# Designs tried in a protein design chat: VHH binders against Inositol-pentakisphosphate 2-kinase (IPK1). Part 25

Target 1, 281 residues: Inositol-pentakisphosphate 2-kinase (IPK1), of Saccharomyces cerevisiae (q06667)
Amino acid sequence: MQVIGRGGANILIDYGDPTWLWRCCIRWPDLLSSNNSYTIKNISYIKDYVEPLLHGLLCPMYLIDVDIEAIRPILSDFILNLDDKVVKVIKIKNLTNNTSNLILNNHFLKSYCSQNLQTVILELKPKWLYYDTDYCRNCTHNAFKGRGTKYCYNQLLMNPAHLELIFGECNIFPVKFKDAMHEYLRNDNNIFKILYDLQKKLTKNTTPISDIKSINDVNDEHLLLMTLRDVTCFIEWNSAENALHVNIIDVDLKPKEKWTHWTKTYSQLTSSQKIYHTSNK
Key: E = the ipSAE of ESMFold2; O = the ipSAE of OpenDDE; V2 = 0.75 times the mean of E and O plus 0.25 times the DockQ between their complexes.

## First folded at step 15 (VHH; framework vhh_enristomig)

Design q6 (from u3 with A33H T101V; at its last look DockQ between E and O 0.12; V2 from the best seeds 0.00; counts 0 for: pae O 10.4 > 2, grease 24.3 > 24.2, SAP .709 > .668, placed apart)
Fold by OpenDDE, look of step 15:
Structure q6 (fold): chain B 281 residues (1-281), chain A 120 residues (1-120)
Amino acid sequence: as target 1 above (281 residues)
Amino acid sequence: EVQLLESGGGEVQPGGSLRLSCAASGFTFDDYHISWYRQAPGKQREWVSTITSGGDTNYAESVKGRFTISRDNAKNTLYLQMSSLRAEDTAVYYCARLGYVYGYEPFDPWGQGTLVTVKP
């Protein structure tokens, strides 16, 4: 048993099953019970609000109970008080189980492949595909953070030729995979278009995040919008089928308390150098 | 232990040809994609060419049409046939397995490389 991934809110645990991973919330480092409570709420949120929007694209996942003794050695590094006997864990499908090599790894893009390149997987974080300004939030934020990212998923959506910048990040992508991706981007039902449209719709139907002045100003649309702005997309290509399979993960409910962070980030970006792309208004 | 040993380097005149070899050991050679890299003096190491386990080949734009990568699985050997060599091809050439994260240094130790010098 080992931790194979860590974020600010969750860890991924390999518990010895090649097909499944345990996703454990560590958002509240003080109490296990707090994390458990959130996980329950999160699963309900995903079921009630996210799944209807992204039906068929969500990564297989479900809530399970894990005995604390089975996972204590791992959790003790992340949670101070293990005050429950059970850990609420999201059992999630291992989307990289058919690959053996991490061939690309940057902040918004990872790629995996099998040894024979029969399987290629892209792990994508599209982030703010839609932003109701003339400048690109993603690009502006990236510049602000000094990330040096050369591609933009928004631009990818607007211009399929932009895909070449993504492909340029790795030199071993199969031609058939590239072709499949080009074709996929021409489809109106590609994941970027879906996310873009959803983000746009929600943005238009709710007050700007910048107008949030208290936790009471945070509504369900805000939460959903911020979820959709932070999803991770997996695109898997198989040479035998020459087909693409898309899964979406990291569709978690954001705590309302994060509004302070959102508004702070907004303030920082509005005061920073703007990076302009195609207008999305 | 994984080992990759480069050879075949030397001095050549512009327009000349040279064939590099990389002897691999310590792993199942047939299952891996193998690449050539090079590092010129004062420059960063750069990717030159890759041959997949399936035999597909890729080249950097700077060497396309001039270099040919190939492999002999029976001999666990990677080759780089270089033609129409240019001064800018002067570098130490390295071979490496793929499986690394591109943009990052490989985890496997690099070999000593083989020096190619193109000068009149």
Scores: ipSAE 0.005, ipTM 0.236, lowest interface PAE 10.4, mean pLDDT 89
Fold by ESMFold2, look of step 15:
Structure q6 (fold): chain B 281 residues (1-281), chain A 120 residues (1-120)
Amino acid sequence: as target 1 above (281 residues)
Amino acid sequence: EVQLLESGGGEVQPGGSLRLSCAASGFTFDDYHISWYRQAPGKQREWVSTITSGGDTNYAESVKGRFTISRDNAKNTLYLQMSSLRAEDTAVYYCARLGYVYGYEPFDPWGQGTLVTVKP
């Protein structure tokens, strides 16, 4: 049993099963019980609000109880007070892949390939696919941050030829993979179109960020919208099937307290140099 | 046992050059895409460059044109040639062969790294 990955709020644990991993919350370093309480709320949110919208794109996730004694050697490095006999973990499908290694890591796009190019993995965050401003929120934010990003996920919806910027200047990807991606984008059931439509619908039903003045202005639909603007998409291709396997893997509940960050970012972009392009509004 | 051991760091003046090395053992080096990362004090680790098993290279925008990644498969060694160094390049540099771990930072696959200091 070992920790194999860490994010800001979670660790990923390999407990010896090839099919499943444990995702364990460590956001609150003082108390195990605080992490357990969040985990229960988070899985309920995902099951009740997110899963119905994504039409089976979510990887399987299950809340389970783990005896503290089985996991204590690991958790004692992350949580000061193990004040519960049970650890609430989320059992998730094992998407790790040691035979495909990273070849590009660019903020909202990571690419991995196997040595023989028989497997390609793209991990991507489409962010704000829909925006109600006349400028592109994604491109403007990237420019504000000085990121040098050349691709735009909104532009994939307008013009599939934009995929060449996703593939990048390195011509490592097999032609069959590139063709599969082009075919995928021609299908109106592709993940970018699905997320665009969901973001558009929710934007019309929520308070604009410009109008949020207090935490009381943040409703459940706004939290859901912000979750959908921050999902992580997983696309895997292998040559044997010559087919794409597409999943969404990061859909955690956003705390309402983040509203101050959202309004601050909005204000910063309003005063910054705008990036414009045609959009599928 | 998979091992990647960084070396070649040191102090250098702005505009200077330095070559980092990464000695690999415990796996078939030729089969893997291998990356350099760096971490400045108080900052998150950031990707610098990758060289594929076939020799193709990718670079972060912040280092394009100044850094060159290369590999010597006969010696199981990865290199990073750094030129036109700037104060913001000061960091501990790490090499790694990263598999896919759900977008998470892989836990503890990192060596001790090699410190590059560009004097102000």
Scores: ipSAE 0.560, ipTM 0.826, lowest interface PAE 1.8, mean pLDDT 88
ESMFold2 (binder alone), look of step 15: mean pLDDT 84; pTM 0.853

## First folded at step 17 (VHH; framework vhh_enristomig)

Design r1 (from q6 with T50V; at its last look DockQ between E and O 0.74; V2 from the best seeds 0.00; counts 0 for: grease 27.4 > 24.2, SAP .778 > .668)
Fold by ESMFold2, look of step 17:
Structure r1 (fold): chain B 281 residues (1-281), chain A 120 residues (1-120)
Amino acid sequence: as target 1 above (281 residues)
Amino acid sequence: EVQLLESGGGEVQPGGSLRLSCAASGFTFDDYHISWYRQAPGKQREWVSVITSGGDTNYAESVKGRFTISRDNAKNTLYLQMSSLRAEDTAVYYCARLGYVYGYEPFDPWGQGTLVTVKP
């Protein structure tokens, strides 16, 4: 068994099953029990609040117990005190692809293509597809950060041709893949429309960020809205099938303490140069 | 054993040029897309460019027009020609052949890389 991937809060473990991986939280490097407690809370949140909204778009994931002795050699590199006999692990579908390499990378889109050009993977973060301000939140935030981003996922909702701007001048993508993406975007059941509708509905049910004055003003619907504004979408195309496999990943629970960051960002954007465009509201 | 070994880094004045090399062994070099990455002190590692097995290229916006990736399949070597260098190009540069891992950083040991310093 071996670690094959690491983020800031999690590692991915290949334990010898080609279909499944173990996703193990390492966010708290001092105590295993802290990571276990979060993992239990997080999977319950995902199953109870996120999965019902996404209509089967989430990859399968399951909470399992792993005996500490089976995983100790791995976790000792990441967690100082293994103070529990069991590690709470999330078993997830194996979406890894060792034959594809990164061919395009910007702030909210990573694209991969296999060396034989028969597989394309998009990993993208649409962010705020719906916003109730008169300015575009995505574009204004990107401008505030100085990112120079030339596309907007909200604009993609108005016009599928915006996809060409999202891919830019990269000519590596097969034409059959581009055609499949354009066809997908013309259907009202695409993942961007689904996320837009969910964000719109939740926005109308939550306290506006401008009105949040304490941690007690943050409710479960606001946490869910912020999760949906930060999801990662996975789109895989394979030439043999000539079909898209579309999933949403990275739906983890946001801590309520982030409210100070959210209100600070709101204030910064309110006082900054706004970016306006027509929106599908 | 797959190996990708970086060299050619050094100190250069702003606006100057430098050529990085990446020597490959342990795999059929011609069959793979290979990328350059860089990591500035205190920053996250970032993708710089890719060259496909078929010779097509792409670049990060921050380096487009200034950097040129190329490969010499006879020598199993990847190159990065850097020109119009700026202070923000100061970083350790790495070459890599990396797969998709759920958007996570692959947990492979990066090599030593090769340091590029752009001085006034």
Scores: ipSAE 0.528, ipTM 0.811, lowest interface PAE 1.8, mean pLDDT 88
Fold by OpenDDE, look of step 17:
Structure r1 (fold): chain B 281 residues (1-281), chain A 120 residues (1-120)
Amino acid sequence: as target 1 above (281 residues)
Amino acid sequence: EVQLLESGGGEVQPGGSLRLSCAASGFTFDDYHISWYRQAPGKQREWVSVITSGGDTNYAESVKGRFTISRDNAKNTLYLQMSSLRAEDTAVYYCARLGYVYGYEPFDPWGQGTLVTVKP
């Protein structure tokens, strides 16, 4: 058993099953019970509200109890007070090959490949696909943060050829993989289109996030919208099948308290340089 | 035992050049993709470049046009030629054949790395 990955809010644990990983919340480093409580709420939110919207593309995951004694040596490095006898863990499907190597890495795009180049995996963060402003919120935010992003996920919805800008000058990708991706982007049921439509629908059915004045103004649509605006998509291609497999992760429930951050971001973007769409020079 | 040992780091002025080496042992070197990573002070480790077993290469946007990754399979050695160095290139550089899970940085053991300092 070992920690194989660490994020800001979660760790990934290899517990000896190649098909599955444990995702353990460490958002509250002081108390295990706080993390457990959130995890219960989070998985309920995901299963009840998020999964039904994602057209079967949600990464397989479910809640389990892990005995504290089984995981204590690992968890003690991340949580100070292990005050529960069980750890609430999300058992999540392993979407990556253990032999995968990083071949492309940008802030919102990573790509992995197997040693034999028979498998390619894209990790995409198509944040804020839908926007109702005259500028692209995603591009503007990227510019504001100085991330140097040279592409826009929104462009993929309009022009699949934009994929070449996303891939950049990477020559490692098999031709068949690129062809499969182009074909996929022409499909109306591709993950970007699905996310765009969902975000649009939610936006139209609720008040603007920028108009939230207190935590009491945050509704379920807001929470869901902010979740969907910040998902991570995994697209796997394998040469044997020449097919794409799409999974969505990072669909966690956002705390309502973050509304202040959301509104601040809107304010900052309003005063910053507006970017309609980012592209290469 | 798999070993990757970085060397070639040092102090250099902005605009200067430096060549890093990574000596590999304990595995069939020519069968593996190998990457360079770097970690600047106070920052997270970041991917820099990769060279596949087939010799294909790719680079992080921040180093494109300035860095060149190469390998000598006969010597089981990975190289990183750095040119037009900038202050922001200051970091400890690591070589690794690590995979990633869900985009998380692997918790696999890292070597000591080699320090590159770019300053006037």
Scores: ipSAE 0.566, ipTM 0.819, lowest interface PAE 0.9, mean pLDDT 91
ESMFold2 (binder alone), look of step 17: mean pLDDT 84; pTM 0.849

Design r2 (from r1 with P106H P109S; at its last look DockQ between E and O 0.21; V2 from the best seeds 0.00; counts 0 for: pae E 6.4 > 2, placed apart)
Fold by OpenDDE, look of step 17:
Structure r2 (fold): chain B 281 residues (1-281), chain A 120 residues (1-120)
Amino acid sequence: as target 1 above (281 residues)
Amino acid sequence: EVQLLESGGGEVQPGGSLRLSCAASGFTFDDYHISWYRQAPGKQREWVSVITSGGDTNYAESVKGRFTISRDNAKNTLYLQMSSLRAEDTAVYYCARLGYVYGYEHFDSWGQGTLVTVKP
């Protein structure tokens, strides 16, 4: 058993099953019970509000109870008080099980492949696809955060050839994979289009996040919008089927208390260098 | 085989400077973010600095303004220029390749480390 990934709010644990991983909330480092409570709320939010919007593309996941003694050695590094006998864990499907090589590794783009190149996986983080400003929020935010991004996810919606900038000079990708990706991006039901349209709809149906002045101003549309702006997408291609399979993860409920962070980010972005679209190198 | 090999460690007086190197092999160096870590005696390993595949850098607060991380992709080498060294900088310094899985950060490869000792 080992931690194979760490984020600010969650850890990912390999517990010895090649098909499944444990996703454990560590958002509150003081109390396990607080994390457990939030996990229950989070999974309900995902199942009730997010999953229905994602057209069946949500990564398989469900809530389980893990005995504290089974996970204590790991969890004690992240949570100070383990005050419950069980840990609420989201059991999530291992999407990279059939791959062994990481061939691209940028902050918002990873690519995995099998040794024989029969399987290719893209891990994409298309943040802030929809925007109602004159500048691209995806590009501007990336620049602001110093991510060194060379591409714009929004450009994929208009020009599938932009994939070449995403892939860079990598010559490892099979031609059939690239062709499949281009075809997929021309489909109106591709995941980027779905996310864009959802974000647009939510934005139009609620007040701007920048206008939030208190926690009481945060509504369900705001929460859902901020969730959808921050998802991770997995696209898998296999040579046998020559088909693409898409899964979406990182669709967690965000705490309403983060509204101050959201508004601050908006303020910072408006004062930073505005980027319309990134087309670097 | 993925390999990371640190070098450049040694003894230095307080206020002195030292440059560490990390030679990488067995993977496409320029595609990865790479970090420096250090572990002082009796302490836990702590993050020091990172340089992204795009060349962006970040530092721990304790080393900001004193340490500079850089990379030479042509040489597959990571560097850490340390200046104004302090006794508390004494540690074994490690380079680590940063990977991601499911959007979570993890380090999937480590060097053996190089010892830096700051003392009069």
Scores: ipSAE 0.066, ipTM 0.471, lowest interface PAE 2.5, mean pLDDT 89
Fold by ESMFold2, look of step 17:
Structure r2 (fold): chain B 281 residues (1-281), chain A 120 residues (1-120)
Amino acid sequence: as target 1 above (281 residues)
Amino acid sequence: EVQLLESGGGEVQPGGSLRLSCAASGFTFDDYHISWYRQAPGKQREWVSVITSGGDTNYAESVKGRFTISRDNAKNTLYLQMSSLRAEDTAVYYCARLGYVYGYEHFDSWGQGTLVTVKP
């Protein structure tokens, strides 16, 4: 049993099963019970609010109880006080491929290929596919941060040829993979269109960020909208099947306290040099 | 057990050149894509370059045109030729055949690395 990954507020544990991994929350380093409480609330949120919107796209996830003694050597490195006999763990489907290499890495896109070039994996974050401002929120935020990103997932919805900017000058991608991606993007059921429509619907039904003045203005629909703006999408292509398999992960509940960050960012972008695109809003 | 051992680091003036080596063992080197990563003090590890088993290459934008990755399959050795070095290239450099896993940072997958210091 070992930790095979650490990201954000979680660790991934390989416990010997080829199909499944354990995902443990370590967001609160002082108390195990704090992490357990969040994990229970989070899985309930995902079941009640996220799964109904993303049918068939979510990576399978199950809440399980693990005896603290089975996992104590690992968790002791991350949590000071293991004050519960049970660890609330999310069992998730193993999407990893230890033989794949990173071949392209940008802020919102990581691309991997297998040793024999028969499998390509895109790990991408579309962010704000829909925005209610007259400027592009993704591109304006990237410019504000000084990022050199030359592509936009909103523009990909308008024109599938934008995919070539997303791949850039990388010539490692197989032609069959690129063709499959172009066909996928022509389909109105692609993940970018699905997320765009969900973000648009939620935006029209929630308080605009400019109008949030206290934590009490942050309702469940707003938290869901911010979740959908921060998901990670996995698109896997295998040459033998010549088919794309799409999964969404990172659908965790956002803390309401993040509202101050969201409003601060909005104010900063309103005052910054804006990036405009022709859009299908 | 897979082992990738880095060497060739040192101090260099801005604009200088340096060649890093990575000795491989414990796997069939010819069959694998191999990458360079680097980590500056206080920063997260970042991807630098990849070379495929077939010899195709790609680079991070920050090093494109200045760094060249290559491999010698007869010697089981990966190289990184660095030129036009800048202060921001100061880092410990690692070679790896594995990258990030499921969006998470892979624990203890790298050795000691080799330190490159570009004097200010």
Scores: ipSAE 0.093, ipTM 0.597, lowest interface PAE 6.4, mean pLDDT 85
ESMFold2 (binder alone), look of step 17: mean pLDDT 81; pTM 0.805

Design r3 (from r1 with Y100F P109S; at its last look DockQ between E and O 0.05; V2 from the best seeds 0.00; counts 0 for: pae E 3.7 > 2, grease 25 > 24.2, SAP .787 > .668, placed apart)
Fold by OpenDDE, look of step 17:
Structure r3 (fold): chain B 281 residues (1-281), chain A 120 residues (1-120)
Amino acid sequence: as target 1 above (281 residues)
Amino acid sequence: EVQLLESGGGEVQPGGSLRLSCAASGFTFDDYHISWYRQAPGKQREWVSVITSGGDTNYAESVKGRFTISRDNAKNTLYLQMSSLRAEDTAVYYCARLGFVYGYEPFDSWGQGTLVTVKP
């Protein structure tokens, strides 16, 4: 048993199954019971509200109970008080299986491939595809953070050729893979378009995030919107099928308390240099 | 290259206050849990406090109510406000990054530490 990934809210655990991973919440470092309670709410939220919107593209996942004694050596590094006998874990499909080579690696994009280049996997973070400002919020944020990102996922919605900027100077991708991606981006049912449309709809149906003045102003549409603005997409191509397989992860319920972070970020970006990477509103 | 640089250490009298800083570079600061550790002379390194990427905080029982951890993501800086300092708080204080992204094995990164001495 090994931790193979650590994020701000979750860890990924390899428990010995090549097909599945354990995703364990560590949002609250103080109490296991707090994380367990959230995980129950989170998985319900995902299944009830998020999954129906993602057109069958949600990564396979489901809630399980893990005995604390089986996972204690790992969790003790992340959670101070292990006050429950079980750990609520989301069993999630391993999406990077059968790949060993990392080709691209930046904040919003990673690419993996098999040794023989028969499988290519893109890990994409298309943040804030839809925005109602005069500037591209994602690009502006990237600039503000000094990330040096040269692409914008929003541009993919308008011009599939923008994919070349995403791939950068990488010249090892199979031609068939690139062609498949271009074709996929021209399809109105691609995941970027789906996310864009969902974000747009939710934005139009609720008050701006920037207008939230207290936790009581946060509604369900806000929560769902912030979830969909922060998803991770996996796109897998294999040469045998010459087909793309898309999975969406990181669709967790955002704590309402994060509204202060959302408004602060907005304030910071509005006062920073504006990047007008796209004209879409 | 991942870098963590602690500062703000020094000598302070019992009951005094001190603010430590940890400047981070070489990684996306706001994606990671950042922790404070300390190591007293002749003792093992011990965990002091953590702040998650989401802003959640936790503290060791020995410092709870006296120490406050915070972060400024715009400045890529971690802070530790220490108050009501005690002799037993004397230690080298370290900031540590706990992080992972899909496809990578988790690793810990540590700074060089900053010395805090609490003495009359």
Scores: ipSAE 0.053, ipTM 0.403, lowest interface PAE 2.0, mean pLDDT 88
Fold by ESMFold2, look of step 17:
Structure r3 (fold): chain B 281 residues (1-281), chain A 120 residues (1-120)
Amino acid sequence: as target 1 above (281 residues)
Amino acid sequence: EVQLLESGGGEVQPGGSLRLSCAASGFTFDDYHISWYRQAPGKQREWVSVITSGGDTNYAESVKGRFTISRDNAKNTLYLQMSSLRAEDTAVYYCARLGFVYGYEPFDSWGQGTLVTVKP
């Protein structure tokens, strides 16, 4: 078995099954027990709060126990004290594709193509598709960060032709793939519309960020809203099928303590140069 | 066994030029997209450029217009011609045939790379 991928808080482990991977939390490098406790809480959150909203878009996930002795050689590199005999991992479907290479990478889109251009994978983060401010939150945040971004997923909702700006000057994408994406975007059930509608509904049911003054102001719907604003979407196209397969990842529970980060960002954007454009509010 | 070996790194003055090479073996080089990546000290590894099996190219915005990726299929070699080098280009450069890994950075799939240092 081996680690095949690492994010900020998790590693992916190939344990020899072609269909499944182990996703293991390493967010707390001092104690295994801390990571185990979070993993239990996180999977319950996903099952209870996220899955009902994202029906059919979220791959199956299962909480399992792994004997520490089976995984110790791997975890010793990431966690100082393996203070439990069991590791809580999430068994997830294997969506990896080692035959596709990264062909486009910007702040909220990565694109991959297979060597024969029969497969295209888009890895994208739509962020704030819905916002209740006069200015576009995505574009204003990107400008504040100095990113020079010339596109916005909110604008994609208004006009599928915006996809050309999102892909920029990259001419690697097959025409059939671009056509399939345009057809998908014309469908009112596309993932951007789904996330927009969910973010809009949840915004009406939670305290605006400007009004959060303590951790006690952060309710479950606010945590869920912030999760949906930070998801990663995967859109896979195969030439033979000429069809899109869509999955959503990164739906983990946000710590309530992040409220100070959220309010700080809000204040920074309120005082910054704002970007305005039309939206589907 | 797939092997991609980087070379050509060194020290240069700001505004200088350098050409990196990547020797490939263990697979049919002509059939694959190959990419350059870089990692500066204390920073995340970042994608720099790709050249497809068909010869199409794409670049990160930070290097567009200054770097040129190319391939010589007869020699199974990938190149990165770097010009107008800046201090922020200082990094270890890697060539790779990295696949999609569920949105994670591929782990332990990286070689040693070649160091490029742009003097202050």
Scores: ipSAE 0.321, ipTM 0.701, lowest interface PAE 3.7, mean pLDDT 86
ESMFold2 (binder alone), look of step 17: mean pLDDT 80; pTM 0.801

